# Ledger of designs, part 308: VHH binders against o75319

Target 1, 181 residues: o75319
Amino acid sequence: GNHIPERWKDYLPVGQRMPGTRFIAFKVPLQKSFEKKLAPEECFSPLDLFNKIREQNEELGLIIDLTYTQRYYKPEDLPETVPYLKIFTVGHQVPDDETIFKFKHAVNGFLKENKDNDKLIGVHCTHGLNRTGYLICRYLIDVEGVRPDDAIELFNRCRGHCLERQNYIEDLQNGPIRKNW
Below, E stands for the ipSAE of ESMFold2; O stands for the ipSAE of OpenDDE; V2 stands for 0.75 times the mean of E and O plus 0.25 times the DockQ between their complexes.

## First folded at step 21 (VHH)

Design sa38 (framework vhh_h_nbbcii10_fgla; at its last look DockQ between E and O 0.88; V2 from the best seeds 0.00; counts 0 for: pae E 9.2 > 2)
Fold by ESMFold2, look of step 21:
Structure sa38 (fold): chain B 181 residues (1-181), chain A 125 residues (1-125)
Amino acid sequence: as target 1 above (181 residues)
Amino acid sequence: QVQLVESGGGLVQPGGSLRLSCAASGFSFSYDRLFKLGWFRQAPGQGLEAVAAISGSGGSTYYADSVKGRFTISRDNSKNTLYLQMNSLRAEDTAVYYCAAKLPWLDSPSEYDYWGQGTLVTVSS
């Protein structure tokens, strides 16, 4: 199955750095085998990702992959020295506490290890919106104390697309602060 | 079920060589590249000593001064296996050797979260 993910073509490949944070969001890059099904202007490979980040005068220091599949690209398609973490995250559901904890732990570890540089955490799911937006916003709310509406607005603006899943938006706005232990 | 299993220990003469292996399960070197892996040893009556370490990002290695130039840490991510090549062995290298891992998603005050059961290396004439 090299099927292009549903609606993947409808989303901007890479967002902008979220000001005041170390986050940048993007849709899943697709390995070369998918390119037979794409027009040249539609292609977004792992190499294209790194080129786009460099064009923004940024550098990735970590990629967090939230997809619940391994078919889109392999970690070997990334530069050997780029840090990569897969957190298998079920779509369409508010992520469970274990997933949220894993994400927070990875971000906190990155920030500790990278306090003396300005490298970014790249986060993606399939479309770089719902799971990605939820976990970034959950981190900003729970750990950084950002107001829910401010976190959502910042993510939407910098991603270039709005969070779509109502259950995620409701949980961010009205749900409990998640405990970290 | 995170598990680390060492092998390759044994009796060897001074000046000899051994290669230790550490098979990992319950996590993937390929998909969890933020991990840190290391070898530690403990000689009879002595404390635990860090011998060598390697990062999951592939760029960073550490060696204790006592083993630099003689030991080489390496890994094969596709086989989920960590190695320690030990050359020019000396009597003072006699110890139980442990494989250890630090995983990025665990909240722990220690540098390493998981430990193997150890494998004995004896260097004796």
Scores: ipSAE 0.011, ipTM 0.405, lowest interface PAE 9.2, mean pLDDT 87
Fold by OpenDDE, look of step 21:
Structure sa38 (fold): chain B 181 residues (1-181), chain A 125 residues (1-125)
Amino acid sequence: as target 1 above (181 residues)
Amino acid sequence: QVQLVESGGGLVQPGGSLRLSCAASGFSFSYDRLFKLGWFRQAPGQGLEAVAAISGSGGSTYYADSVKGRFTISRDNSKNTLYLQMNSLRAEDTAVYYCAAKLPWLDSPSEYDYWGQGTLVTVSS
């Protein structure tokens, strides 16, 4: 169906680039079929995503979609020049090791292949907050060696919203480091 | 669970055309677009040769010099199938052709992680 996700309207559509990283978080863009249920100013389509990114003088080089559904938009709605990766990630639960590994490997692969540019890794779940924030922070902590509180603060500041799930926060702060490979 | 199955091989005369297919399963062309797909071939008594490759996004392609201008690599996301259109075939194109895939979630030093069983292409008058 094309019902608007709960609380979707409550979140900023696009965050800002995280300084020192190539990450940018955003809420899920919705395909055209959702527009009839939204006010014009509430609409956020794949096209709108790219426009907003350009307004920040940035360019997306990769989109990682963490939603657990395929109903929001199709990969075909994205430019062919922008790689798209779907990592089905269950909400409300700390992502499992496999999910974390897939995310890390995708990011590392992108960085390896994109050393000659400054294109961004766009990450989103439904709201672009909890699942998105966890995995980005998990990467920064495990791979980049960033202090958990610093990673969380950085993400929250750049996304314009704070991580909400206590289990995610606790795992980031006190949980074990996950194997990178 | 990932599988690649080639088809379309056969006997063709020099100057003829043939289209190979590689049906992929275990991953999605639409949702796993960071993968890399490629065609290889091994002629009798020869080593494995890279023929063509295509990125997951479909934005980048590679061709060996020996097939450039004659072969075209493509994919159909809706069918999860990789293709190799071979035109102006030559005797030296005779080989077993293999489909290969590199997946974004596998950390392997290998250029490709999975291979098909191969399909024989024979170009002869």
Scores: ipSAE 0.020, ipTM 0.395, lowest interface PAE 5.7, mean pLDDT 92
ESMFold2 (binder alone), look of step 21: mean pLDDT 81; pTM 0.818

Design sa39 (framework vhh_h_nbbcii10_fgla; at its last look DockQ between E and O 0.52; V2 from the best seeds 0.00; counts 0 for: germline match VH .421 < .438, pae E 5.4 > 2, unsure alone 62.8 < 65)
Fold by ESMFold2, look of step 21:
Order: structure tokens, then C-alpha cells, then sequence
Structure sa39 (fold): chain B 181 residues (1-181), chain A 125 residues (1-125)
């Protein structure tokens, strides 16, 4: 498929760095084959992603790709020096504990290896909103001890779009306490 | 679970060549570019020696001085396989060769977290 993901055009390509964290969220970049279906101002390629990050005076040190498909771009389209991790994350459901653990593990590893720099963790799903927001907030709540409503507010403000799915919001606010191991 | 399986070892004459392969499972070189990969060897009665390494995130490579210019480490992400091309082999290269992977973002008491079972390379007339 060369189909543009549903409502992908409705979302800002890249959010803002989340203050006090190493996170930045964005929608999935699309490889060149998708550009025939896009106006020039609608294009958002892997190269465009890095240009937009640079325009914010930031640098990516890791990309975590939460999509359940391989159709949008190839890891080879990314700069070789930027670590990339795909965590196949089922949409529409609260991510399972294995997925949450993989995310926490990757973030903790990144922070340890990058303690002497200020590089960011870029996180995306298809729209950079629901799965992305959930896992970022889950990390902030469980590992950093941030209050659920504060984590959600921070994500929404920095992404530029509010988390949409009620089941994710309810799990963040009222769900079970989770282990970090 | 991460698993590494070496192949390609054997008997070779001095000056000859071999290519070792390491098939990885439990993670994808294409989708898990956080692992560093390497080859180690242990000659009879000797300790473990790092031979070559390649970064999982870049094409940065390391080679021991004893193998520079003769050995080449490479990877094929589509086949999930690490290679060691060994040229101009010498008797001193005789060893069991191990493929290893490190997840560099975890504390570990060992240099590398995952190891293959090894493949024997014998360089002899």
C-alpha cells in the first residue's frame, strides 16, 4: 500500500520537546513512494523529520517506532548514526505489559548511555498521538513518578493534539499499578 | 530469546580464507539497531580475545591489531546475519570463534550479553 493513513494529514508532523524529559513525539514519516498522493506542503519524509528537529535546536538520539506495519518507511531511510527500535504495538487496545516493558527498557537504556548529552528520544506511531502518548505517559507515571493528569497534560501540550482514546486515558488515570521490571 | 548460531569454521591452510557466519534470532538487525555485534576468539590455553566489532547503529568498526587488514566484519540486515571474512590466515588465528551481541543500554557484568556456542577455525599445514 501507497495509501496515506486515514487522517494523517490532520496532525502536526512534529511536536515540541517535552520539558523536563527526553521525549519528542511525531507522526509517522512517509517514504518517497507516498509523495505522489501529497501536496508539497503536506509531505513529511524521514529527511523532513530530521530537518524539523534541527529547526528546534534539538537532536534525535533514538527513534522508537510503535507502528504495527513496515509500509511507511525503511530504517535505511534514517541517518545511520541514529539508533532505531521498532516495537510492534497493537492499535486501539491499551498496550500489553510486554510492550510496556520493552518501551521502559529501551528508554532506561537510552538514558544511561546518553547521560552525558542532551539528545532526544523520538517516539511515533501512525499519528504520533494515542499509542505514542500512552507509552510516554506510562513511562513518566511508572518510572518518574509523575501524576497521571500532569503527564497527560504535558504530552497533549507538547504534541499539539490531545489524546483521543478514552480507554488509554482511563488506564493512565485509574489503571493498575505496574511493575518496572 | 536472543540466540546466535555460528557456522563456517573448519580446517584451512596458512594463507587461506574462511568466512564465518552468525545467524541471529530473537531480534531483528533491521528493527533493533541498538545492539552492538562482535566476534571473539579463544585459542587453546588462552583467554578470550576481541577480534572485531560493528556498531548496531552505525557502520563504525573495531579490529584487533593482529587482524587489521586481513579480517573484515560485516552484516546483512535483511538476512539477520553477521559475517567475519578472514583472509591471509595464519597458524596464530587458530581458535574457537564466538559471535556476540551487546545491548549497550543495560548494565552487565560481562562485556557482551549474548554469545554463540562457537565455531572452530584451525589453520594448519
Amino acid sequence: as target 1 above (181 residues)
Amino acid sequence: QVQLVESGGGLVQPGGSLRLSCAASGFSFSYDRTFSLGWFRQAPGQGLEAVAAISGTSRSTYYADSVKGRFTISRDNSKNTLYLQMNSLRAEDTAVYYCAAKYPWLDSPSEYDYWGQGTLVTVSS
Scores: ipSAE 0.110, ipTM 0.551, lowest interface PAE 5.4, mean pLDDT 87
Fold by OpenDDE, look of step 21:
Structure sa39 (fold): chain B 181 residues (1-181), chain A 125 residues (1-125)
Amino acid sequence: as target 1 above (181 residues)
Amino acid sequence: QVQLVESGGGLVQPGGSLRLSCAASGFSFSYDRTFSLGWFRQAPGQGLEAVAAISGTSRSTYYADSVKGRFTISRDNSKNTLYLQMNSLRAEDTAVYYCAAKYPWLDSPSEYDYWGQGTLVTVSS
């Protein structure tokens, strides 16, 4: 259905680029059918996403959608020129190795193919916080060698909201490095 | 699992046209725009040759010199299907044509991860 996700209104629509990375996190944009249930200032559509990114003088080169549903928006709502990847990611639990690998593989592929530009990797789940934060931090930790606390702090600061799930935080801080292949 | 199934091959006269199709399953063109897709061919007694490739967003395409201006690769996301429009066919285009997919991103015409079984194209008078 077209019900607004729980607590969706509580989160900033778009974060800031994470310095030293190509990542930017945002909450899920909602297709037009959701607008009737929102005040004008609460609306955040795929179009609004691109506008907000542009306002930051940035450009999206890839969108990774981690939501576990297809009801929020359709790939057709995005310009065809923008790469889009859906990775169905279950909420509340630490992503499995396959999900982590898919994410890492996509990011690495993007970076390899986009060395000549500064386009961003936009990542979102429902709120653009927990699943999104975990996978971005997991990448920074496992691939870039960033200290877990530094990765988490960086993400929280740039997203404007802190990771909420203790199991995600614990796994990032004390969990093993996941396979990169 | 990813599967690719080619169709559209057959016998055609020189100068004729043919359109090949590759029906993909196991992934969605719409929900994964990182897949690169391509066509390869193997003529009798020859090695595998890259013919054409297209990126997930269709922004980038590759054509072998031998087919440039004659062949067109395209994607239909709604049908999850890859196409190869072949015009002005020549005898030397005779080959088994294979559909291939690479995941993710790379538009290189080499080292594709998934392959179809192929469809035979014969150009002869």
Scores: ipSAE 0.516, ipTM 0.801, lowest interface PAE 0.6, mean pLDDT 93
ESMFold2 (binder alone), look of step 21: mean pLDDT 79; pTM 0.807

Design sa4 (framework vhh_h_nbbcii10_fgla; at its last look DockQ between E and O 0.01; V2 from the best seeds 0.00; counts 0 for: pae E 12.0 > 2, unsure alone 61.6 < 65, placed apart)
Fold by OpenDDE, look of step 21:
Structure sa4 (fold): chain B 181 residues (1-181), chain A 125 residues (1-125)
Amino acid sequence: as target 1 above (181 residues)
Amino acid sequence: QVQLVESGGGLVQPGGSLRLSCAASGFSFSYDRFFSLGWFRQAPGQGLEAVAAISGSGGSTYYADSVKGRFTISRDNSKNTLYLQMNSLRAEDTAVYYCAAKYPWLDSPSEYDYWGQGTLVTVSS
């Protein structure tokens, strides 16, 4: 259905580009059918996403959707020039190794193919915070060798919200490195 | 957007000292520790040379053989500024000095992502 996700309105629609990376996090955009349940200023559609990205003088080169549903928007709502990748990611629990691997593989593939531009990897779950933050940080830690606290701080600062789930934070800080390949 | 702005260049006599500064914006030294910061120089008619580098955490440093023992790279997180203390300067140190930042930690100068405009250092009697 067209139910607004719980607490969805509480989060900034779009974060800032993470300096030194190609990542930008945002909450899930909602297709037009959701607008009737929102005040005009609360609306955040796929079109609004791209407008906000342009306002930051950035361009999306890839969207990774981590939500566990397809009811929020359709890939057809996006420009044809922007690849869309769905990685069904269960909420509340630490993503499994397969999910982590899929995310890493997608990011690495994008970076390999987009060396000649500065397009961003847009990542979102429902709120664009916990699942999104975990996987971005997991990538930075495992692949780029970033210290866990540094990765978390960077993400929090750029997203404008802090990771909320202790199990995610604990896993990032003290959990094992996941295999990259 | 990341920006680097060098300052502190000028004319100095051989044996003299000079301290270069690089004011960084668009990222935080305190939180964005994944950045590597470095100084490069280009003398007239020569190619770009790596001078010194420091890791985001500050735990690792690199110096070119030509400047070891004379130059010191450091950072002030509170000021978001990178420094290059240059002592016992020589004529051959004359160059435009550039500040650069990169992510992740890499040794190759060609892979730095962000560069300043440069500051001229002239060592002459």
Scores: ipSAE 0.006, ipTM 0.278, lowest interface PAE 11.8, mean pLDDT 90
Fold by ESMFold2, look of step 21:
Structure sa4 (fold): chain B 181 residues (1-181), chain A 125 residues (1-125)
Amino acid sequence: as target 1 above (181 residues)
Amino acid sequence: QVQLVESGGGLVQPGGSLRLSCAASGFSFSYDRFFSLGWFRQAPGQGLEAVAAISGSGGSTYYADSVKGRFTISRDNSKNTLYLQMNSLRAEDTAVYYCAAKYPWLDSPSEYDYWGQGTLVTVSS
């Protein structure tokens, strides 16, 4: 079945570019087969994603998909010129060091390859909030040296929703710096 | 750990055909759109020459002018295997053929980062 993810309708489809970074966060786009379960104003397809990014005068250069499933859309539904990377990230628990390392390496590689343009890294999980916010903030803290509360506030403001999982917030605020990139 | 293993090389007469295979492990052709894959060759005493490449998405292919119309690059995602079909072979095609993969967002350089050990193709009467 193509069941709509729980609470997916409650979140803004796409956030705003996080100033001073290359990140933009969004909820998982849903392929056309899900649309019979959605009102027209609730639809958010891969095409809708790219239209909304274009409306912000931005361009995606990479999509990092953090979901633990392949049922929401096919990578083939994305423009072939946009690189796509899936990093299976288990929800409801703080991502492990291997997952954090994969995310940091993908971001660092993108930044090296795209130093002469201003394309964005789009990051999503199911809702574009908890796993997405954790990994973006973890990167900003560990690699860019941003203070935890500043990273969280920036993410929340630009996503348009606050990080919800307290264990993620506590790990960002009080957990160890991960020295891997 | 990414590994690439070539097979299918050998001795063939001019005008003949061979199919090279490159079995990949440590990444998935289906999920890793960012990996580009290619075949390179090196004749004795020569540098590496790019022969053919296919983007990670599968939407773009490249062929060296010397092989266009004779060679075809393809992939089988279910077997995680890259192929090079070589037809109408010529003596000038004699070389060690290497499979290579590029993952441009690792700490590796932006060129191809992963290489197989090579498979020898000899075209001779």
Scores: ipSAE 0.000, ipTM 0.226, lowest interface PAE 12.0, mean pLDDT 85
ESMFold2 (binder alone), look of step 21: mean pLDDT 79; pTM 0.806

Design sa40 (framework vhh_h_nbbcii10_fgla; at its last look DockQ between E and O 0.42; V2 from the best seeds 0.00; counts 0 for: pae E 6.8 > 2, unsure alone 58.5 < 65)
Fold by ESMFold2, look of step 21:
Structure sa40 (fold): chain B 181 residues (1-181), chain A 125 residues (1-125)
Amino acid sequence: as target 1 above (181 residues)
Amino acid sequence: QVQLVESGGGLVQPGGSLRLSCAASGFSFSYDRTFSLGWFRQAPGQGLEAVAAISRSGGSTYYADSVKGRFTISRDNSKNTLYLQMNSLRAEDTAVYYCAAKYPWLDSPSEYDYWGQGTLVTVSS
């Protein structure tokens, strides 16, 4: 169904651009069919997402959807000019190496294609926090050489919420550098 | 690894119809809307000609003037397949038809990055 995801209302809809990167994180937008279960001030639709990005004087050039379901919105709800990529990512467990590779490949491809502009990669899971934070930080650590604690601090500050899952935090801090393919 | 495989070519009389299919693997039309897709053709002794293209979302199409009103490009995301419906075929449509894809996130020296092997369409009495 159209059940509102657990604790979805507790999270800020959209974070801030992460300085020195091309990333911005947000919680999953919900298509119009969910509005019956939301107060007006609680709504966060695909249209609302783009309005909020524009209010920050930014532009999305790619959306990476990390949810393991298709029920929240359809790619057809997005402007036709915005590339969209779904990477099915199981929640509550550290993403496997294949998922990490797919994320890195998409980001690297975007950066090459968009080297002459300042468009952002929008990344979301259900809450825009744990899976989203893990994969963004994993990219910054493995590809950009950012120290784990610095990557985590930057994500937490710009998202407006701290990473919550200890297994993700431990893997980022103490796990091995993942191989880039 | 991205692969494109065409099928549906053959011999047909003028005025007839054929439907070409292009089965894609290595990416998903449903979950990866980053590839541009199109059909190209090459007649004997001629250069490569763009025939039709479809937008990443499937909402917009392009057709060469020579085929407008006769050919229709479409995609079926559930089958990961691109189609070219060719109606009112003419002798001038005789060519090898190629399916092609461009991945916009990679630097590439070519206009399209991935090509099928082609399928022959012959229009004659």
Scores: ipSAE 0.014, ipTM 0.485, lowest interface PAE 6.8, mean pLDDT 86
Fold by OpenDDE, look of step 21:
Structure sa40 (fold): chain B 181 residues (1-181), chain A 125 residues (1-125)
Amino acid sequence: as target 1 above (181 residues)
Amino acid sequence: QVQLVESGGGLVQPGGSLRLSCAASGFSFSYDRTFSLGWFRQAPGQGLEAVAAISRSGGSTYYADSVKGRFTISRDNSKNTLYLQMNSLRAEDTAVYYCAAKYPWLDSPSEYDYWGQGTLVTVSS
């Protein structure tokens, strides 16, 4: 169905680039079939995503979709030139090691292959907050050696919303480092 | 983990046809969009050669000059399977054929990240 996700309207559509990183977080864009259920100013389509990114004078080089459904938009809604990676990520629970590894591996691969540009890694779940924030922070902590509180603060500030899930926050702050291979 | 398993190889006479299959697991053709699926081959005593590549989103294909017009690369997203239809086979097509996959950020038919074990195709009278 094309029902609007709960609380979807409550979140900023697109965050800001995280300084010192290639990450930008956003809420899930919704395909055209959802527009009939939204006011014009509430609409956020794949096209709108790219427009908003452009307004920030940035360019997406990769989209990582962490949603656990395919009903929001189709990869075909994206430009052919922008790779799309789906990592089905269950909500509300801390992502498992496999999910974390997939995310890290994707990011590392992108960075390795995109050293000659400044394109961004766009990451989203439904709200572009909890799952998205966790995995981005997990990467910064595990791979980049960023202090957990710093990573969380940076993400929150740039996303314009704070991580909400205590289990995610607790795991980031006090949980073990996950293997990078 | 990503796995690629080739099948369909065998002995065929010149002028014959074969269809190779590559069953992929660990990623989805439907949800991982990029120019990142391909076939390679290695003939006896020769190096690895790119044969064909296809975009996961569809619409783009690559073929080596040596196989253009004879080979067709395709995919079935519902089966998560890559195919190589080989027609008008020649002796020089004899090789081990490998299926390969790349991450979505790459659009070149080179330096694939994952490889199958290969399937042998022998073209001989």
Scores: ipSAE 0.025, ipTM 0.488, lowest interface PAE 3.7, mean pLDDT 90
ESMFold2 (binder alone), look of step 21: mean pLDDT 77; pTM 0.784

Design sa41 (framework vhh_h_nbbcii10_fgla; at its last look DockQ between E and O 0.58; V2 from the best seeds 0.00; counts 0 for: pae E 10.4 > 2, unsure alone 62.3 < 65)
Fold by OpenDDE, look of step 21:
Structure sa41 (fold): chain B 181 residues (1-181), chain A 125 residues (1-125)
Amino acid sequence: as target 1 above (181 residues)
Amino acid sequence: QVQLVESGGGLVQPGGSLRLSCAASGFSFSYDRTFSLGWFRQAPGQGLEAVAAISWSGGSTYYADSVKGRFTISRDNSKNTLYLQMNSLRAEDTAVYYCAAKYPWLDSPSEYDYWGQGTLVTVSS
């Protein structure tokens, strides 16, 4: 259905680019059918996403959608010039190795193919916080060698909201490095 | 595992039509919109030739000059299938036709990362 996700209104629609990375996190944009249930200032559509990114003088080169549903928007709602990757990611649980690998592989592939530009990897789940933050931080930790606390702090600061799930935080801080292959 | 399976080839007279299909598995046309799909062909004694391609969004298409206006590439996301509508077929269109997928996230030295087994199209009187 077209019900607004729980607490969706509580989160900033778009974060800031994470310095030193190509990542930007945002909450899930909602297709036009959701606008009936929102005040004008609460609306955040795929179009609004791109407008907000542009306002930051940035450009999206890839969108990774981590939501576990298809009801929020359609890939067709995105510009034809922006590739879209859906990685169905279950909420509340630490992503499994396969999910982590898929994410890492996508990011690495993008970076390899986009060395000649500065386009961003846009990542979102429902709120663009927990699943999104975990996987971005997992990448920074496992692939870039960033200290867990630094990765978490960087993400929280740039997203404008802090990771909420203790199991995600604990796994990032004390969990093992996940396979990169 | 990604797989591509072509079908629809056969014998046709000059001026006739065929529609080739490529059933894809291992990735979703709807939810993995990062790849490009294409058709290639190899005629007897000749090298591999690009015939048509379609972008991940489906909004952009490419055609070889030899098939422009006669061939149409399309895809059905609901069926996860790529098509090649071939009209006004000519003898020189005789070839094995291959479906291919370019998956940008894979590190492959080839232009396209996945290939079908091919389907034979013979245009003859």
Scores: ipSAE 0.310, ipTM 0.662, lowest interface PAE 1.1, mean pLDDT 92
Fold by ESMFold2, look of step 21:
Parts: sequence; structure tokens; C-alpha cells
Structure sa41 (fold): chain B 181 residues (1-181), chain A 125 residues (1-125)
Amino acid sequence: as target 1 above (181 residues)
Amino acid sequence: QVQLVESGGGLVQPGGSLRLSCAASGFSFSYDRTFSLGWFRQAPGQGLEAVAAISWSGGSTYYADSVKGRFTISRDNSKNTLYLQMNSLRAEDTAVYYCAAKYPWLDSPSEYDYWGQGTLVTVSS
């Protein structure tokens, strides 16, 4: 038995593309083995993810998985043509500088390799909200120069849920300036 | 820490075959499929030559013209190992062979970020 993550059913599966960026956020898709614990309408598999992205007339060019576990799905469950990067990100704490650096480098590398297309970077943690929102906003603030409140508002609106964890919000608004390299 | 270790080099006769292996640690082929992987070689007194490469997905391969049709690059995710099958070997294939790995998104003065220590292949009668 695979256990469904707590409150996972309460979140929209996939957000909307964040305008002016290459980001889209979603909750963790669950492999077929979890479906015994789910009603049919509650299912959100890796295949369902790609169907929902296609329904928005978008295409994923990279998935960044921020979960600290490997049990929700396997990279083999994803289309062979989609790059996948796992960045183990500890929950409960503001991500450390090494984690932030890895995220920034992955995004910058993707943008260089994909400058001639409009493919998206899909980012998820377990719920696609706190860790996901923090790292996306941290990138927009530090690399793109977006004002913290504007980054947070954009993320919240496009995800369809507000960032919940106060220590992340406080760090985004009032935390130290961070290096991009 | 990413580490690459080559093995399988040795002495072989012209027309013979040899299989090189490259054991990787510090990342997983089955889990982290973002790495591009390749084989390079350096003959005595010559510069480094790209031999073969395989994309992160395994769906695209590259071969130098000098080895196309004779060499095959492959990977075994369960063993975290990259291979180079070398058939119809010639004296000019004599070189130290290196495996290499790169995240496709990191800038570098070189094409690849991680290199093995090399394994010697000698093709002679």
C-alpha cells in the first residue's frame, strides 16, 4: 500500500502558465500503484499531467521534481522525450543556498537550450505550492529582478492557491540577497 | 560527487572487437536522465577526439565518421554504466579512451564537465 500524500486531493492538479515566464506549477503526479486509493475523478497520473498541459495548448520541455522522496512516480513513467531533473528539497525549511543554486542553474540552462521554442518548465513538490512557489519566486526575484510581492501574487494567481508557509513568504520578502552562480 | 571509471581496455588484433565500460557514481542513469554521455579518445601525440555520444534520453546518438558503422554506444541503467562496443578495430583506433558526462544546461569552457581517468586500447598484430 501506497499512501496518498496528506491534503493532496485538496489542490488543483495543474496551474496555468505564469505570463512572461516559462514556468508552470503542479502537484506531484502519482503512479498507477496509488490509484487503488483514489476515486477515478481524483486520479492525477503522469499521463494525466501531459494531457492537461496539452489542453492548455502548452508543451513541457523539462520537469523539475522538488520532492524529497522517490516513491510517487518513476522517471520511466514520463515520455522519453521530456527531460527530468530531481532536486531533493527538504520541506519545513527555507531551501538552502545549494538547492537554490541548482534550481537557478537548471532554469538558466533550460532557457539557453530552448530559446528557439516556447516549451515550459514544469515544477512540482508534493502539493506544487510551498517549495515550488518559493523556488520559482526566488528565481524571478534574484535573476529577473521581479519585486517580491509581484512574484508571489503572480505565482498564487497562476497556481490557483496561495503560498501557505510563512517562513518562505518572509524569506522572499525580507531575506538576504542571494548569488545567482 | 560525480565519478566516472573506465574499464575494458587492452590489446586486441586488427579486425577484433572490444567492449569498454564506464561505471558512474554520484548520479543515477535511471533516475537522473538529464546527463549527456560520451566517449572520447586521445592517440599518442594527438589531441582529444570525440568518438561517440548518447543523449540524456538515449534516443539520439552521435558517432565520429571514422567509427560510424563499427562502434556502438549504449547504456545500462540497472548497472549505471555506459558502454562502447568497438568492432572491426584498426591500428588507428589505438588510443586512451575516456568517458565523459555533462548536464546539458551548465556552461563550461569544455563540452563535458566530468571525465574518467581513461583506459588504454591497443590494436596491433
Scores: ipSAE 0.000, ipTM 0.320, lowest interface PAE 10.4, mean pLDDT 85
ESMFold2 (binder alone), look of step 21: mean pLDDT 78; pTM 0.792

